# Designs tried in a protein design chat: VH-VL binders against E3 SUMO-protein ligase nse2 (nse2). Part 37

Target 1, 250 residues: E3 SUMO-protein ligase nse2 (nse2), of Schizosaccharomyces pombe (q4pir3)
Amino acid sequence: MSEAQLKTSLEALSQNLLPGNQNHCSFDFQLKEIDDSIKQVIKCALVAAEIKNNECLDMLDSGIRELLDAKQRLLLMQQSVDTLANKTSENISDFENKSLLDIYTQIFKELIQEYEEKSDYGKYGTQGEYIEFKKTIWHEQNTDGSDFPSMKTFFNVMNTEEQEADEVMVYSATFDNRCPLTLQPIVHPILSTACNHFYEKDAILSLLNPTCVCPVVGCEARLQRSLLKEDEILERRLRRAQEISNLKEA
Below, E stands for the ipSAE of ESMFold2; O stands for the ipSAE of OpenDDE; V2 stands for 0.75 times the mean of E and O plus 0.25 times the DockQ between their complexes.

## First folded at step 24 (VH-VL; framework fv_ontamalimab)

Design x1 (from n6 with light chain Q98R; at its last look DockQ between E and O 0.25; V2 from the best seeds 0.00; counts 0 for: pae E 3.3 > 2)
Fold by OpenDDE, look of step 24:
Structure x1 (fold): chain C 250 residues (1-250), chain A 119 residues (1-119), chain B 112 residues (1-112)
Amino acid sequence: as target 1 above (250 residues)
Amino acid sequence: QVQLVQSGAEVKKPGASVKVSCKASGYTFDDYGIHWVRQAPGQGLEWMGWIDPYNGKTNYAQKVQGRVTMTADTSTSTAYMDLRSLRSDDTAVYYCAREGYRRYTMDVWGQGTTVTVSS
Amino acid sequence: DIVMTQTPLSLSVTPGQPASISCKSSQSLLHSDGKTYLYWYLQKPGQPPQLLIYEVSNRDSGVPDRFSGSGSGTDFTLKISRVEAEDVGIYYCMQDIRLPWTFGQGTKVEIK
């Protein structure tokens, strides 16, 4: 049996371990569904924040946490399969008397336990999607240009010097709605996943040949077409920023 | 599933033109670049060029510059490579490849199209 | 053009034994963003190339852990810890830091 075949078989086995008989969906498919759901929650949060519906925001907060837990579970399942595959390839003789399923289950159990033992900050406070969720709400509720607070403040995590997890530099607090290329307000935004800068879609795509360097001063990120993505949330934020700007000028 | 399906084998005379198609499925066609790579019999891989289906922007290798035209039809999710003034040294398998998601350069490839140039 | 030079051009390996392929570039593949834009492809007989390694050492999805990439600047290596029958094919290194994108000559890996 090839390693690829073994991985496929192990993946199939792991799927049987999923709660709710979701035996027919690939990990990738399930992950995509979760990601889509997370995006939807963030969109809903924006609306809820606009209308100042705190009850809805609380529900959405609970929802996104559940989705993130589900996502993490799937990722750990994949990791467990990979770990099992690697171990099996190294020393098949060590597994002659053990069920692959049992070994998988043990690996997964250890990994999931480690996750479950994490604080809420450890689970969610460092997750990019959750940060985006909180930022979306914050910016909607705070139009005075104040900086988004540390994620630790949301989790009442006072003094633990724990290493500032690489705050996924989500969108800088100073939201400049102008394109670095056109120097005009962005009408059709596109986001670089390489450096999290965003541009007018047509402008940045015109620079690709097939790659380019990010035009933001000081950024050295290499851009390519596959790294540039449209973001509906970004579009909404830009529209709001423009509206606010217009109101200030009036 | 992401797939690229190319047109069938072609036999051409020197001086003729060939147009190879590459139909994409399983993803948003205009969100990813398409590369073309060829391989002469028993030889290595040669990058030919790139196209952005969204705006039709292209970049061609110097070796084929002036003889190649890459196009994309977003309505049919199909990329085309037209090679003119064919020579015997243009005999090769031609591949289309999608510019990969995230950090990948070319992640999904077509099955290849054999183009034979013979007198 | 950046010239990519692979060595050896052919390799015959006994199943279960390791293999190593070298790739040298005529100039550095280190970009200002801190990434090194070297790739490894495998072309199995009768198939299109498939990505194995991106950015020197990152395995693509589904690539077995017996494959590993290393190197820096202008010198790179692909290693197979234990060659299997399914690993037969031609391996290519590639750079995309500068146009035109260029490939190594290819290394044919066969089983003894």
Scores: ipSAE 0.768, ipTM 0.914, lowest interface PAE 0.7, mean pLDDT 85
Fold by ESMFold2, look of step 24:
Order: sequence, then C-alpha cells, then structure tokens
Structure x1 (fold): chain C 250 residues (1-250), chain A 119 residues (1-119), chain B 112 residues (1-112)
Amino acid sequence: as target 1 above (250 residues)
Amino acid sequence: QVQLVQSGAEVKKPGASVKVSCKASGYTFDDYGIHWVRQAPGQGLEWMGWIDPYNGKTNYAQKVQGRVTMTADTSTSTAYMDLRSLRSDDTAVYYCAREGYRRYTMDVWGQGTTVTVSS
Amino acid sequence: DIVMTQTPLSLSVTPGQPASISCKSSQSLLHSDGKTYLYWYLQKPGQPPQLLIYEVSNRDSGVPDRFSGSGSGTDFTLKISRVEAEDVGIYYCMQDIRLPWTFGQGTKVEIK
C-alpha cells in the first residue's frame, strides 16, 4: 500500500531468498530422492551386468541420464533463486516496480539453455554418479584386471577447437579414420545412434533398404535412416586432418 | 509438433493414375524415411514401400512394383506416391508414415487419403 | 513373406472385463541383435493406426498400463486388463524384421 511498506516487504522477501536464511528455498528433499533413485539404478545395473541383460542395461542408462537431467534442473532453479536474492539485496530500489517472477524466469532460462546445449559427455560423462554407473558395469564385465577406460570411450565427444586440432593431429598421425564400408578416409561422417559407429554418409545410406545391419564386424545393430545423425564438427575436424596429411606428403 | 498432412480424396477410373502428397512439418524432413501403407475397405493394412527423402532411394512392395513411383521434394518437405494403371482393387485409404524416432517402427502417420477406383 | 495370423478376428467385450488377442508369425521375429520386432497398433474408428506396443512388450508414450504385450519367437499376445470405451477399434500386430513388412488381419474389439 504505502511506499514505505512496499520497500520493507521487498527487503524481507530479498533476505528470505538468500542462502543461509532458514526460510531459504531449497530442493534438498527432491535432490535426496533423485540421489536415492540413482543409487538404486546402480544396484540394478550390477545385477543386470551379472546376468548379461543388455536390454536392461540400456534402459538403466537412459534412466540415470533422465535422473541427472532432473537433478541439474533443480540445481539451476536453486541457482536462479540465489542469483535473484543477491541482486535484490544489493540494490533493492532498482527492483521496486519490476516483476521478480519475470526476472527469475529470465535468469533460469539463460542457465537451462546453457545446460541444454551441452553434449551428452558434458551432461553425463563428467558426473560422478554416471561414472560410478559405468564403472560398476565395466568391472562386472571385465574381470581380467584391465584398467577402466576413459569416460570419453563411451561417447563420441565433441572437443573444443584447440582440443580438436590437437586430437585430430594425433589421430591422423597414429590412427586410421576409414569407413568400414568404403575402406577410405571418411569425408562426410554420419553417426549411428544405435551403436555409436561412424560411416561415410553416402555409403551407409546406400546400404539402407529401408534398414541394414551395421557393417562393423561383430556389431549386430539394425539401422534405419532416422537413427543416423550427421556431425558437422567431426566433418570439419576430418577435413583439417586430411589437409594436414596432404601437406606432409607434398 | 511432428505432423504429416496428406492431400484430399480422389475418384479415378480404371487405367488412370493418382498422385498422393504427404506434407511433413515439425522435424528435419530428409533425416527420416517415409513409408506408404494402404488399407482397402474393410481390410487390413498393406505396406507399399519406402523412400529416403535425402537421396530419393526407394523400395517398393512386389505387388505394386512397376506401377508405383515414390518421390520427395525437400524444398517443400513433401513426399509423393504416384500409382499408375489403377485397378478396382487399388481402392483404399493410402497413408504415409514416418520412420520411428529411436523405436524401429512407424511412429507418425498422415490422416490418410481415400482413393476410389470405379468405372 | 512372413504371414501374421491374429485370433480372434472379432471380439465383443463387456466394459471393465479383460481381452486377449493372439498373434502368430510364420517364422521367428527374433533378430541377431537380440531384439524381437513385433508391434501392436490400434486403429480407432475414423483414425489412422496408432502405435501401442513396440518390440513385443514396450508401451509407447501415453499408452495406459492396462495394455500389455508378451510372447517370443512366433507366438505373441496383447492383453487389455480392463476394456474401456476408448479401446474400441481394430488391433493389428506387425513385423518389420523382413521385407515386405506385414500386418495381421486385425482384431475388431467392440463393447457389448
């Protein structure tokens, strides 16, 4: 009603949003429920790996990814509340005639957009719970004492331009990027989301009719057009590697 | 929102041709195959063929081989099925359907196009 | 061609009662990738077919849990634990393991 009462109310609201206040908004219960669910997924993964149920392992992988997405969303909502609280406590008069909900919504929108643009490796491959999930499965399936591989081996990782340059240079010097169908260096890569193998785009598309079996020896995955995804970043990386190789031959 | 919208009903005489369109929206058209399925009145479903809109590759069911042509126009996100030398047993509802996202089946169907072949 | 045979072809059910539809294929639908490529579709009156069950037993998104699929090899079953008015229509099984893709004859489910 009065301007003095409005200012006092805005100050109280701003203080309640700060971390450490007993009235602070927190998702601790929901985060605990998610963490408990992740623990159950990992326990189920041990059993599924023991009985070699690969379909169950694929379902558990999808499930843990969904749980991690939900967890990240809650953490970003918390971060958005904290950010709003800090901004209003520093200069509350700038916000007296503005919708706090609109400001919060914009803060959250920016944060969630950044997360949504991450690669699958960035979202899941760096998370301790997902690493534990993969380690649990790997140890059950690989009892010969071999070291657990890099998490990047479970993803087709998109690298920064500097990492891409260095990785492409090493890859060109020590590894072969040949298509399993053409036996030639891949120029236009396409990824199978069913089995995570790469092919020369036109070669694998010519094999579809309307489906095909992955041409990689020992892979039995059935492919169709909708499961094949182009990778513009990898295409650029492979083109640079070929240009470097051509210069060295000259 | 993924959607397939087909052209309207057709009435044709035996020996004529019909061309059914299937306009796609809400997804990247040339990343998914398109299937055509027909259903005669009071009968079950019959697969007719498939097209990859990216490169125009097709596979036709043997029953319609030689009489059917499936095409795609990526500039308009539209698939076409052209059936020639129509017979009375070609009377059916013709559906287009998109390849399933991560499910290995057809997941989005057009509303159907009724083609009636009658003297 | 793989022949898909459904029984019964017509089924009248009292609302709230269960229904069961059998589908038999002329050869195994098990692929070397370990998956079985058997699907169930529902075609409600005046609508195109709608996916219900993929890969024998997995419900598509939004399909009520009163629908369940089971089976292996050549013998498959769709069960509706409690038939409701919205479940009326023609149910088809389908295989896409070998060309041409083939459907069963359909089972018409009606409410008494």
Scores: ipSAE 0.363, ipTM 0.762, lowest interface PAE 3.3, mean pLDDT 82
ESMFold2 (binder alone), look of step 24: mean pLDDT 91; pTM 0.912

Design x2 (from k5 with light chain Q98H; at its last look DockQ between E and O 0.27; V2 from the best seeds 0.00; counts 0 for: pae E 4.1 > 2)
Fold by ESMFold2, look of step 24:
Structure x2 (fold): chain C 250 residues (1-250), chain A 119 residues (1-119), chain B 112 residues (1-112)
Amino acid sequence: as target 1 above (250 residues)
Amino acid sequence: QVQLVQSGAEVKKPGASVKVSCKASGYTFDDYGIHWVRQAPGQGLEWMGWIDPYNGKTNYAQKVQGRVTMTADTSTSTAYMDLRSLRSDDTAVYYCAREGYRRYAMDVWGQGTTVTVSS
Amino acid sequence: DIVMTQTPLSLSVTPGQPASISCKSSQSLLHSDGKTYLYWYLQKPGQPPQLLIYEVSNRDSGVPDRFSGSGSGTDFTLKISRVEAEDVGIYYCMQDIHLPWTFGQGTKVEIK
């Protein structure tokens, strides 16, 4: 195999796995399936917390951890392909007549070993999806308005760099409960994953066309229906908050 | 596998109407817009319009505004394009195409439906 | 409407030789998000169009690296470093940031 042929083959492999490719073999497709499953687990957790089914909550916790492990494994596989392609394109003669599979396997082995050596807090406690899962359960179980605790309280972790990172993640989360289109409190929230802004569902859906952009001042992100995701959990929280506000005014 | 399968060829007279179907499979139909593009014989591609299957909202190209109706049936994952008051210059292959995930304009296309308008 | 102008409209290429297709838009395709939304499609004989390149230079999945895109603003180029028999068909540039979405006239690539 010539250097030109090797570069052509590696570039073709890298391009076959590009983000947005919708065939069932792409990493993006499989990652989307895992993300959808995580969203379903979080929805089930809300219901399980509402009916106080602790066995179900334990099963869901184990399930979301397994899904996050699978997601990380796929991301590291993708990173390993990209790393192999980059290394061979920089100096293809170092790889002439070498087994690409063996080189890939070594790259992946090193990456996955680093992940497997992480604590449970490092694997899950710093992940936005797992934080959302715990926050969802906590808010349903703690109706007295107590603040959501540090994620480290769920892992019994000594005070370390991981605790510091968790506090930064929680503090940096931002949510504006007013819709940028209606200027009113959001009743049915929907999120654009292109820019992470929330809107009133019916308002943003009425704005959609093939070229529309986010209405937030200074945000130029394109909007697409496929990138808008409803947030039933936030919707329930907003409804409950309004109900509590109405009771206090009486 | 993501697929769009269209209805078969049609032969129509001027003034009639045609309804082309586009059945989707392999993905969540309601999450993606559907575009319609046509191609006259020996000519290039012309965008006709778009529909959001979730709520039925549409945008049509001005050239066909008033003569086209695009609809979607989420229970069957099928989009439809109904073109009325057909003229001879409507003779074309009509394609449906899925709104691209993330940054792709149109990523999956149907096989095309030939519509011939003749006396 | 943004007019997309391709040149040449037809190419006859000896197998293994390079080919180059130009696309010029009547206004900039640079979006306010900082990205340029220019696409290339290939329509092989008897087939629907298929995406080759998105955002000027990114190849779609399965597209050989002999295809490359470049350009900015209003001037764009698709290059095929070595034309093969399977590359025959009509190539279209396309924009999707201004309604109506518009295509170039097409460039037919044939093998000599």
Scores: ipSAE 0.300, ipTM 0.711, lowest interface PAE 4.1, mean pLDDT 82
Fold by OpenDDE, look of step 24:
Structure x2 (fold): chain C 250 residues (1-250), chain A 119 residues (1-119), chain B 112 residues (1-112)
Amino acid sequence: as target 1 above (250 residues)
Amino acid sequence: QVQLVQSGAEVKKPGASVKVSCKASGYTFDDYGIHWVRQAPGQGLEWMGWIDPYNGKTNYAQKVQGRVTMTADTSTSTAYMDLRSLRSDDTAVYYCAREGYRRYAMDVWGQGTTVTVSS
Amino acid sequence: DIVMTQTPLSLSVTPGQPASISCKSSQSLLHSDGKTYLYWYLQKPGQPPQLLIYEVSNRDSGVPDRFSGSGSGTDFTLKISRVEAEDVGIYYCMQDIHLPWTFGQGTKVEIK
């Protein structure tokens, strides 16, 4: 069996292992759907926070956690397939008497158990999407320019030295609506996924040749076109920041 | 599925021009840069240049500077490479490639377009 | 221009045996962001190049674990632990830290 055939077979196997066996959709498709749903939840959270509907916010919090759990499950399924593929390629003879399904199931069970044993902070507190969710709500509720608190405070985990995954640092606690390049309020924001800084779209794209260094002072991140993404939530936050600024000046 | 589909093979005389197309599908065209790379027969890979489809900004390798023009049509999700004043040493397979997401340089490639320059 | 030098230029390997390809750059590929921008591509016969390794040691999606990249600064290595028939092709290292982007000469890997 060729590696390509094995991969196809494993992918097919993984699809059959999806809950309900009803959706033969690819992992990628399902992940995209979840991501879209998460984005929608965050948007809804912004609205709920604006109108100070705490009941709705609680529902949305529960919802995003469920979505994140679902997402993690899919990722672990994919990882299980990859692990199985690697093992099979190393020693096919070791699998002559074992069902690939059984091996997969064992791998997956171990991985999912590890996830399930995590604390809520471990599951959600380090997830970028959840952090974004909390930040969105917090910034809507706190307009005094105070810094977003540590995620540990939301989970009452004050004393655990759990290393905040540096990679999940969403938007800086201090929200400046000005572009570091133009020094003007941002009209069309674009976000760097490399360093989470954001810029006026046309301004930063004009610097690419085809790459550039982040123009934020002290940041050494290398930027490229594919790392710059538009973000609707960011746009809304910027608009709000502008509105608040205008009110303060009035 | 993300794909880049290039135009067919071309045979040109010295001094002529060639325009190769690269049609993108399966992703947002103007969110990713396009690179062009060529490969002469039996030779290695040579980077030719880059274009950002969003604003049309380009950067060309010095070797082809002045003879190459890269363009992009966002309405059709198609990138073009125009090479002028063709020489025999321009005979090569020409590739378009998408700038990779995150840490990738070029993650998706076209199938290549053979350009032959002969008298 | 950054010159990328591969060695050897040709390699004939018995199936199941390991292979190693060296790539040297004329200057450091370490960026101020702490990343090293060295890539490995494989071009199979009659096909376009495909990404194997990004940033020295990271396998692209779908790349078998028999492929590994290592190195730092100016010296890099691609290793294949057990060469298979499907691994036949030309391997290229590439840098994108400085314009123009440049490739190594390529290393042709064949099966004995």
Scores: ipSAE 0.655, ipTM 0.859, lowest interface PAE 0.9, mean pLDDT 85
ESMFold2 (binder alone), look of step 24: mean pLDDT 92; pTM 0.934

Design x3 (from n6 with light chain I97L; at its last look DockQ between E and O 0.27; V2 from the best seeds 0.00; counts 0 for: pae E 3.9 > 2)
Fold by OpenDDE, look of step 24:
Structure x3 (fold): chain C 250 residues (1-250), chain A 119 residues (1-119), chain B 112 residues (1-112)
Amino acid sequence: as target 1 above (250 residues)
Amino acid sequence: QVQLVQSGAEVKKPGASVKVSCKASGYTFDDYGIHWVRQAPGQGLEWMGWIDPYNGKTNYAQKVQGRVTMTADTSTSTAYMDLRSLRSDDTAVYYCAREGYRRYTMDVWGQGTTVTVSS
Amino acid sequence: DIVMTQTPLSLSVTPGQPASISCKSSQSLLHSDGKTYLYWYLQKPGQPPQLLIYEVSNRDSGVPDRFSGSGSGTDFTLKISRVEAEDVGIYYCMQDLQLPWTFGQGTKVEIK
C-alpha cells in the first residue's frame, strides 16, 4: 500500500468517526463550510451590533464558538491521521497486532482532550476569527475612535502572564482608510494576508512584478498576488469610516 | 478540484510561432498569478515568466524577452503563452503553474505541452 | 542571476537507505522579511514538478515526513531518511527571491 493510499484510507476512517454520518465530505470541504459559516456569523454580528440587538449578538457569539470548536475538531482529526501515518511508516511491526482505528482513536482522544481542557480564552481568545468577530462588534458599538481592548478583557483574564499569543496584528484602532500608495481613501480594498495591511486594489496590484515589498513604512513583508485578498468586512469598515469622516466635515 | 489543463503537443518549424493554452478550473482565475516554466529534453527547469490575470501585467525572463507574450482571458479562465521566432533550442515541455496560496510559489501545475521545433 | 548549484547530479540509492542532496545559491536567499525563499521540487517520471518543501524546511501538504529540508543563507540540504521506490525522480531546488526565478540543475534519484 502506497503512503498516499494509506493516507486516503485513514482519512476515510477519520470521517467515519464524525458525528452525523457526514462521511462523504473531505476535511477540506468541511473546513471550507465552517469558514464560510464563520464569515456569515461575522456579517450577521455587524448587523446585530448596528441595531443594538444584544440577544442576537449573544446567539452569534455562541454560534461562532461552536463553529470554532468544530473547526478545531476537524483539524485535530487531520493531525491524528498524519500522526498515525508517520508512526506507521516508522515501525510497521509495532502495528501488526493493533487496529489502525484504535491507534487513531487514541491519538485523537488525547488531542481533543487537550483542547477541551483549555480555557475559553485559550480556545477562542487567540483565534483570529473570534478576534475579528469581537472587533467587528466593538467597532460598531464604539464610534469614538477608541482602541479595541485586549482580548483578555473579554474573558476576564487579568493576571496570567500567559505569553502574548502572537497578537493577530489587530488592525490598529486608528483605522486609516487611506491607501499607503495613493494616499487617498480606499475605494476597492484588498488585504495582505502576509502583514494585514490593506491597499487600493489596483494600486498594489500594479506594483507586483510578480512580488513586491509592502509599501507601508516599516513593513518588510513580501507580497504576491495570492497573498492579497478581498475582504467584504474590510470594505464595510472602510465605508463606515468614510461616512463618519464625511459627517465630521459637515 | 483545482486543475490546470494545457493544450496538446505542437510541432513547428524554425521561425514559426506557437501558442499554448492553459485552462484553469476549481478556483477564481483572476485571484492568482500564472507562471510558465519550460523543460528541454533531458534538461532542467527554466522559468519563463509570470502573468497576473487580473490586470494582464507580465514579467518575462530575459532569455525569452521579445519573443514571448503571455495573456489571460478571464472570461474563459484561460492563460496563453505565445512564443515567436521558434528555434531548435525552444524544443521543450512547457508548463503552466498557478501561484500558490499563502507560502507556496507554484502549487498546481498543468500536465505540460510538448513543443517540438524541427526543420 | 542567482545561480543554484546542486550536488550530486545523480544518486543511486538502495531502498530503505537515506539520501542527501545539496543546493548552493550564489547569494543569500534570506529576505528582509526574515524568510528564506528556497524551495524543493520533485519531478517524477512523466509528470510535472511537484512542490516538496517551501521556505527551506516546510513540507508541503501530503509530503511524507521522511523528507526534510534544512539550511540557511546559501547552503541548503534535502534529506530523505528512507528512500522508497516512489521517490524516484529528479529533485530541483529553486529560488524566488530575485528575478528571474532559477532552478538547480536537478538531481536524479534512482533505486539500485
Scores: ipSAE 0.809, ipTM 0.929, lowest interface PAE 0.6, mean pLDDT 85
Fold by ESMFold2, look of step 24:
Structure x3 (fold): chain C 250 residues (1-250), chain A 119 residues (1-119), chain B 112 residues (1-112)
Amino acid sequence: as target 1 above (250 residues)
Amino acid sequence: QVQLVQSGAEVKKPGASVKVSCKASGYTFDDYGIHWVRQAPGQGLEWMGWIDPYNGKTNYAQKVQGRVTMTADTSTSTAYMDLRSLRSDDTAVYYCAREGYRRYTMDVWGQGTTVTVSS
Amino acid sequence: DIVMTQTPLSLSVTPGQPASISCKSSQSLLHSDGKTYLYWYLQKPGQPPQLLIYEVSNRDSGVPDRFSGSGSGTDFTLKISRVEAEDVGIYYCMQDLQLPWTFGQGTKVEIK
């Protein structure tokens, strides 16, 4: 393969891998099947809670965790494609003599390793689907009108420092959807690759001059524009969560 | 390919102004900050300022504060540096540079624009 | 302003021999995030600067492993284990810990 052929191929791949290029639709069928299965698990949890079948509830808990792991794996595969596209669009000449498959594989291995090293709280306790699963069970088992407790009560948290580190290592470790600057729900999420915190895009960009320190208490990470990445998957997820909340109020 | 292409050399008299352009290609222009750095003949490098093309925010080095305006046009992916009230010690090569990908540095530089200020 | 002082300002090196460049900052370049914001650039004749080393010791992609950076606090060193003809140019250290970003005076490396 000639230098010109390699450059043409890398440019075509870069175009297909650009952020927002709908690479995520490659897994839409599989993601839908997983989401549907999670909904079925939640429906079964309602029944199991009504009949007080704790053995079934334990099996359903394990099952939803496995489904969330599979979902995250697919999302990380999509993210690896987006990351490769970003790399090629910025420094395409750096990749002319390298196998794109090898580069993709390394990116994905790094991301999946980060996920696999998280605590169970970091993996599941921040996921909206798992929170809904626990809320459904809680409602059926606690007829005294008690408020649903913090998700941390369902996990054996070793210490605050470990939990805080887990939350900063994952793209969506926190399901606290409030921006640390605005204290309002995030509409346009942007991720810091320096510390893995999310912000409202316009809020954090207004703080840069040309750099800033992460506004999360106890985080000392230095940020700059190039380290902040939008997440279209999370943006759609947040939009769906708001729509569901509006329907429950109706 | 990520590339910054600057406008051509300029010869100016003291008191005039110069506007240097920096055309970006091969990446999403408003996702990265742009820095300006100059180099006087036979001298080292001097940081002049920065612009965020997304919102137009700027930060200028104190030495040029009040004489410089940095702008960006996202529709043409072009950054501009306008230096006014030119003096002979403004004679330099002017570079634009993009913020680094995944790194906290300037990684892509334009080819430079020579500005000569003389009577 | 953080002053960056390079020594020597000029080096003549026999091909294949090592070279060493010192950079001293007027204050620590350590940030509270645990990182040290010290960089090395090479400006080859007739070219713009290019990044060699970021955060003291990390080589940028495509930079040969004969280049290495070291140091901490205020004292930093760039080493070239075997100087080649393509390594000629002016080397700059740079800090971006605080504004204004500042560069060293440069060290011209040439082959004798």
Scores: ipSAE 0.320, ipTM 0.742, lowest interface PAE 3.9, mean pLDDT 81
ESMFold2 (binder alone), look of step 24: mean pLDDT 91; pTM 0.909

